# Ledger of designs, part 5: VH-VL binders against Protein cereblon (ohgt)

Target 1, 230 residues: Protein cereblon (ohgt), of Drosophila ananassae (Fruit fly) (b3m1f2r157to386)
Amino acid sequence: LSRVPGVDYLEHILFPGEVLPFMIDGSLFDDEMPGLDGLIFGVGFPLMQPPEDNPHKLYGVTCQVYEKGESGRQLVFYKSRALQRIVINCDDIQGPPQYIARNPTSKCFSKVKILPEYFLPEPLKCVDMGSMSRFRDIPSMRDKYRRYQLSSTPWPADACQEYAYEEIVERARKKLEIHKIDTMPRCPIQLSFWLVRNLHLTEKMMRLTFLTDSVNTRLQLIGSTLKEES

## First folded at step 12 (VH-VL; from p3 with light chain Y35K)

Design q1
Fold by ESMFold2, look of step 13:
Structure q1 (fold): chain C 230 residues (1-230), chain A 121 residues (1-121), chain B 112 residues (1-112)
Amino acid sequence: as target 1 above (230 residues)
Amino acid sequence: QVQLVQSGAEVKKPGASVKVSCKASGYTFRNWGMNWMRQAPGQGLEWMGWINTYTGEPTYADKFQGRVTFTLDTSISTAYMELSRLRSDDTAVYYCARGSSSGDSTWFDYWGQGTLVTVSS
Amino acid sequence: DVVMTQSPLSLPVTLGQPASISCRSSQSLLHSTGKNYLHWYLQKPGQSPQLLIYLGSNRFWGVPDRFSGSGSGTDFTLKISRVEAEDVGVYYCMQALQTPYTFGQGTKLEIK
């Protein structure tokens, strides 16, 4: 669990890699982290899910300040970049949450749990897992096998072919403007978030892609959206 | 699920006071401000103010300043609105509504069922 | 106080046809960060108000996509692309840029 010195609300979903500009009273950072270059803070998305689904969890991202802009009177302009998906237990939030878009004037902090990003170089084909299953029976390896099993599932041959990394990229190329294709990241983790931002998914699909820890599953969800447009 | 349950209808005489309760459930009470509105019969909505559920600091609309008091009992996740020196034109349905956050409460995503307060001689 | 003016105050519509409601404020609702602090509510007959649109154009959870909000500054519009029977009620705009928060007079939508 990590504690962040600033937690604010954001009224929309922000994915890792996106830029979050904001203005703030400089005194809000003086007590904890004087000078903001490299400061890591959290933003939560209280409207990402129906309140009924997770009434005590707040999903969000960490952001890191990378640019101090032109200073006005007392308000300071900053640019930050979203880095990691997080979840916050709402009962851990200390201070009154405010929306970052209202130039927050109070300090609000919380412990956060950083969500993992799992990626296998290739989606698992529908192949017998016999050689890997032998670790299931060894006590010292059982937890490692379970994590592997959770991150990979047997897929029907047609679905495995359909969700292959290269095929998802090919479908995305058909939907995207040429200048956006030139900015497509090579890193699969970054690519999965980049695709979500650039393919303009539905609100439901945005939530689903944010909530998955498996990059392979996120890419599969994106691929299913591309088929729905055909 | 998020729910706001208000106290029942009240009949009051001019000059009396009324205290309406609003019990919240299904969320972390102190992270979301509480707003109060009223609606006279056949009329539109009127904002009365809000209370920061973390700090307990109220903000009152100028029209009600000096007559309305917002309080909290955080142990039972309940907000209260008391309106004093009642007049006949205070007859209305009074609503509580959850604000967008405790530190910045601008839109109202969940509303109580309303409490009819009737002021008659 | 910021005065909110809605038009029309009464809006009879034919089922399945579009509807449009205007809301004008006496001063700009655009915050320096580019957000418009204008929200829309629907009060169905016999019910409490419910949030439809927040910050000018964002649909709240569960609101059908036939509802849309647009506008900026002082002029805002709520549109319903195809009116359904369940859409009857009174629509309110509300500004929340500065206290006291103020509502428009309401627009009563009725099926002809």
Scores: ipSAE 0.531, ipTM 0.785, lowest interface PAE 2.3, mean pLDDT 82
Fold by ESMFold2 at other seeds, fold request of step 14:
Structure q1 (fold): chain C 230 residues (1-230), chain A 121 residues (1-121), chain B 112 residues (1-112)
Amino acid sequence: as target 1 above (230 residues)
Amino acid sequence: QVQLVQSGAEVKKPGASVKVSCKASGYTFRNWGMNWMRQAPGQGLEWMGWINTYTGEPTYADKFQGRVTFTLDTSISTAYMELSRLRSDDTAVYYCARGSSSGDSTWFDYWGQGTLVTVSS
Amino acid sequence: DVVMTQSPLSLPVTLGQPASISCRSSQSLLHSTGKNYLHWYLQKPGQSPQLLIYLGSNRFWGVPDRFSGSGSGTDFTLKISRVEAEDVGVYYCMQALQTPYTFGQGTKLEIK
């Protein structure tokens, strides 16, 4: 699916939208590529799951370099931003993996699979009774109209209430300082990752939210921790 | 199922050599370094060095430099430690342990069962 | 070489009570990136060592919440909030900032 020029390990989970600063040995460049500006690379989280569960899969994120910092000597400072969740087949890794927090000194490459992010914002409301609505006031047709409504009605109000992410946003606003709220994204995908970054979730919950491809489920998991603190 | 299985116990005379094997299974061998430790009877742990399983480059603790050799057979996911010119104070249980990565090996999450090497005249 | 000193070397503890083990290094274990390269292992009787805490404070998988690591630089502490019978064994700290990696002498925890 995708190949990234570098893959390094990171000791903790990094969510899309987070900044990852690092330093790297300048000898990893060649004459035609003197810097890393704009480069997309991968970081994997070997400690995200128990080693026994998925020993051949490595979850991580892509990162893109957006700033070259001030540096001297042989080490070059960069800032990058995590973009998308990935999974790596460990058998595809070429080169010896190193931890990015140890200032990598060798090249390591891999193919990666970008994980999906999908979101279903709300259950459907009541079906539009367009041409069928004209039958509602006819006594002989009321039975057909009622059966049609029952088969086309949205989920119960209690279930819809549990899926409304606006409640989760409102609970987060109560718990966060104003300057953090100013940076709260409107996109549900970005919001789900932003909430993990800015709320105090347990390590287990952070791992569960990272591994979930459904934004709806991820937000529900986050919301469950906010309800516990009512 | 990550597992490290070491060769059996050995009894050696002073001046001999010993070669301990460590067969790995359940993971991509070349992505995780291999460390070697020893533990004399009733004593603490001592790190002997490690080998980068991708490049085959060893790093030895200075104390063992010149007496120890780490090698690999990547086709069967096996690491070897050979200690030469054995002395009685080399009597210990020898452990292999999987490091945190093949390029940078700092913590050890899986250990072999240990191999007792007894050096006695 | 970095010298690692543990205290106490022997730690008898009443079941259900807290326990605390100190580890001091002769040099700082704080890397320029802010990580402390100090790890804790438990060797239960007759078994190989097992990883408990990595990078000063992170619990490894399967390690109960009653274990916690703290400290930075040269002084580190492993705490057990309520000792259980299965916690018996020898605890080792290890520095891995620079080679050769070095272990503390070990702390034998026993139920009294």
Scores: ipSAE 0.498, ipTM 0.769, lowest interface PAE 2.4, mean pLDDT 81
Fold by ESMFold2 at other seeds, fold request of step 14:
Structure q1 (fold): chain C 230 residues (1-230), chain A 121 residues (1-121), chain B 112 residues (1-112)
Amino acid sequence: as target 1 above (230 residues)
Amino acid sequence: QVQLVQSGAEVKKPGASVKVSCKASGYTFRNWGMNWMRQAPGQGLEWMGWINTYTGEPTYADKFQGRVTFTLDTSISTAYMELSRLRSDDTAVYYCARGSSSGDSTWFDYWGQGTLVTVSS
Amino acid sequence: DVVMTQSPLSLPVTLGQPASISCRSSQSLLHSTGKNYLHWYLQKPGQSPQLLIYLGSNRFWGVPDRFSGSGSGTDFTLKISRVEAEDVGVYYCMQALQTPYTFGQGTKLEIK
């Protein structure tokens, strides 16, 4: 558990990297709130899971305020960006939870557990015979090529994972507008969240991809959706 | 799992009071507001008000202001609705329902089974 | 008070056919945040109401995808793409933008 931020509810799932705008009555800042720039807070998704699964767990994200927008006469507009997935034990919540659109961050606090993002960064790739066969004709490399032929093995699990990653990128490019493709991140962690944000996943698939801590598994879930839609 | 269990049916005379209980289980009681509705026989639903389960602050529909009282016993995760000076037109099934949050209770995702209150001489 | 008006009040339908229920409010239910504070409930015979749709168009967990909500402001519609026998009951819309929260008068859906 890392800290006790302000916590609000959000009625839909928000993934790291997404922008969460909200509005606050501007009169609150002159008296009690000196502004929110840089504030880190949590939002929880009480409707993300079937009711029978996690009645005492609240999944969500941390958000950080990064911009104060142009306001109307009374309402102050803020933008925040989701940073990390979290889980909250509902019994740790202090204060009455509210939905962020109406009263963000002033009355409700909780300890949160930041969820990890696992990625296996060094998968071995399976070398096919085509790429190694050119060494058969080079005298200094023939011994190495002969040993490769004798020791040929099934696809390593890590190489299959990387293969699926590039396949997912290719299929995403076919479904996305060109200007969105230019914003596609290269980091697999950020890419997994970016794909969820920019592909039209079902609510069931959004829940599954949010709940996994494995970036590799999240990418595979996204990839399976792309194949099914073909 | 989320359950709301209400007290049993009651028969009352005009001028009496009735107190209906609603025991919650399967969730953190103070995080979700409690709403009260009623439904007269053959009629539609009518919202009576709600109570913030964290602060204990009630909000009553104007029609019931002065006759209804919402209270809590947070130690047993139970909400109460008491309606006084009963009239024959208060005969209805009374429901409790969990609101969308304790601070901002707008939709009702789980409902109690209902409590029939009959007011007759 | 915000008055909620449903139509039709009685809706006989043939199994497998679509059904549509209208709900109109006397005032806009669109909040400045862009959300419509209009919810739909189903009360099956002899049962407590159950939530179907919240905030105009969002299906609650466990609600079949044949149910959909649409509309904004003052006019809202609940649609069932293919009516099944278990869909029988009274449907209520409710506004929750302003207290007191108010329900429509109900639409009784019956199988012909």
Scores: ipSAE 0.454, ipTM 0.745, lowest interface PAE 2.9, mean pLDDT 80
Fold by ESMFold2 at other seeds, look of step 13:
Structure q1 (fold): chain C 230 residues (1-230), chain A 121 residues (1-121), chain B 112 residues (1-112)
Amino acid sequence: as target 1 above (230 residues)
Amino acid sequence: QVQLVQSGAEVKKPGASVKVSCKASGYTFRNWGMNWMRQAPGQGLEWMGWINTYTGEPTYADKFQGRVTFTLDTSISTAYMELSRLRSDDTAVYYCARGSSSGDSTWFDYWGQGTLVTVSS
Amino acid sequence: DVVMTQSPLSLPVTLGQPASISCRSSQSLLHSTGKNYLHWYLQKPGQSPQLLIYLGSNRFWGVPDRFSGSGSGTDFTLKISRVEAEDVGVYYCMQALQTPYTFGQGTKLEIK
């Protein structure tokens, strides 16, 4: 049962890939980080809307320290990068949560669940179900075959056009400054988070894009915003 | 849904004390601080202090230090405010409000319905 | 103690027109982290206060986008782009940079 070595609150949403700088009293982490980079901790976003099915959920990200500086003899400056989306059961939190920007701590911890990132590279237009049809006749496999068959249904051409990875990239290029475009990742998962960070999305849209595990859906939401900004 | 339900209105004589309860539901009680405010009739809001719901450590505004006591019963997710040596100018609606965290409680996102305390001879 | 001063104290407005409320702090509310510890609340008639804006400019969940907060340091503004009947009530700013937390006097918004 694995725990993160610290869980704090953050008053805004971070997406994977974002930098989180903070300063702490050197005594809190000096023994744990004597020139060692790579400490992983969690931050939760208490101001996100919780899902109705579990009102005690806390969404957040893991962060990893990658830079340790000295801003003074009493305070130590750190930079961390968000890695993965997580969800925490609030009842599992041990210690009094505090906001990392104002009062970072190493003594609040919890078990976390890492959230998945699903991506289908292109919608299936036509799939030969013949080799898969033998699973239809096996009762234990029937539900899996039916779910696969629904997933293989061709997408309408206009929905595919709006969803297309390459079209979203081209629309983003038209809206962004050239120095941002040079840092655009090629991985669709990383791109979905990068786009949220670099576009001017509403707080509602940022919450919607954070809460989906489907990268395809996240990119579709972002794509609709790109059409509307002009 | 987050909900804070306070005890009913109280009528007291000067010199008495009052204890207002605030029962929380819809969230993990110990992760969010509890703040207390009051509002005299027709007047503005006044912060009285807060309690760290994880440690039980209270912080009181100087004006109320020595007269107010904040306590908790975490088994029923309930916070209490007791104000002693009541005066007529303590007549007010008293509110509990959930703070932004148990360790750092600065904004108040959910409020109780208020408890009218009337102090009269 | 940090003194919070609101202006105006009474704000009659015609439905559908904009409204603006000013809040001034006797000390800077800007924390070293770049956050302003200034929050806005609305108390509708006969109701408890409700959070509108936290940390100077962030809308709380469910608050309509016609509400906006701006400002930094000692001077803050709450704006309503088009006032609706449901917006009637008393608006309070509050500083929470240091204890004791302090509220402004309140601004009563009324429909003319």
Scores: ipSAE 0.494, ipTM 0.755, lowest interface PAE 2.4, mean pLDDT 81

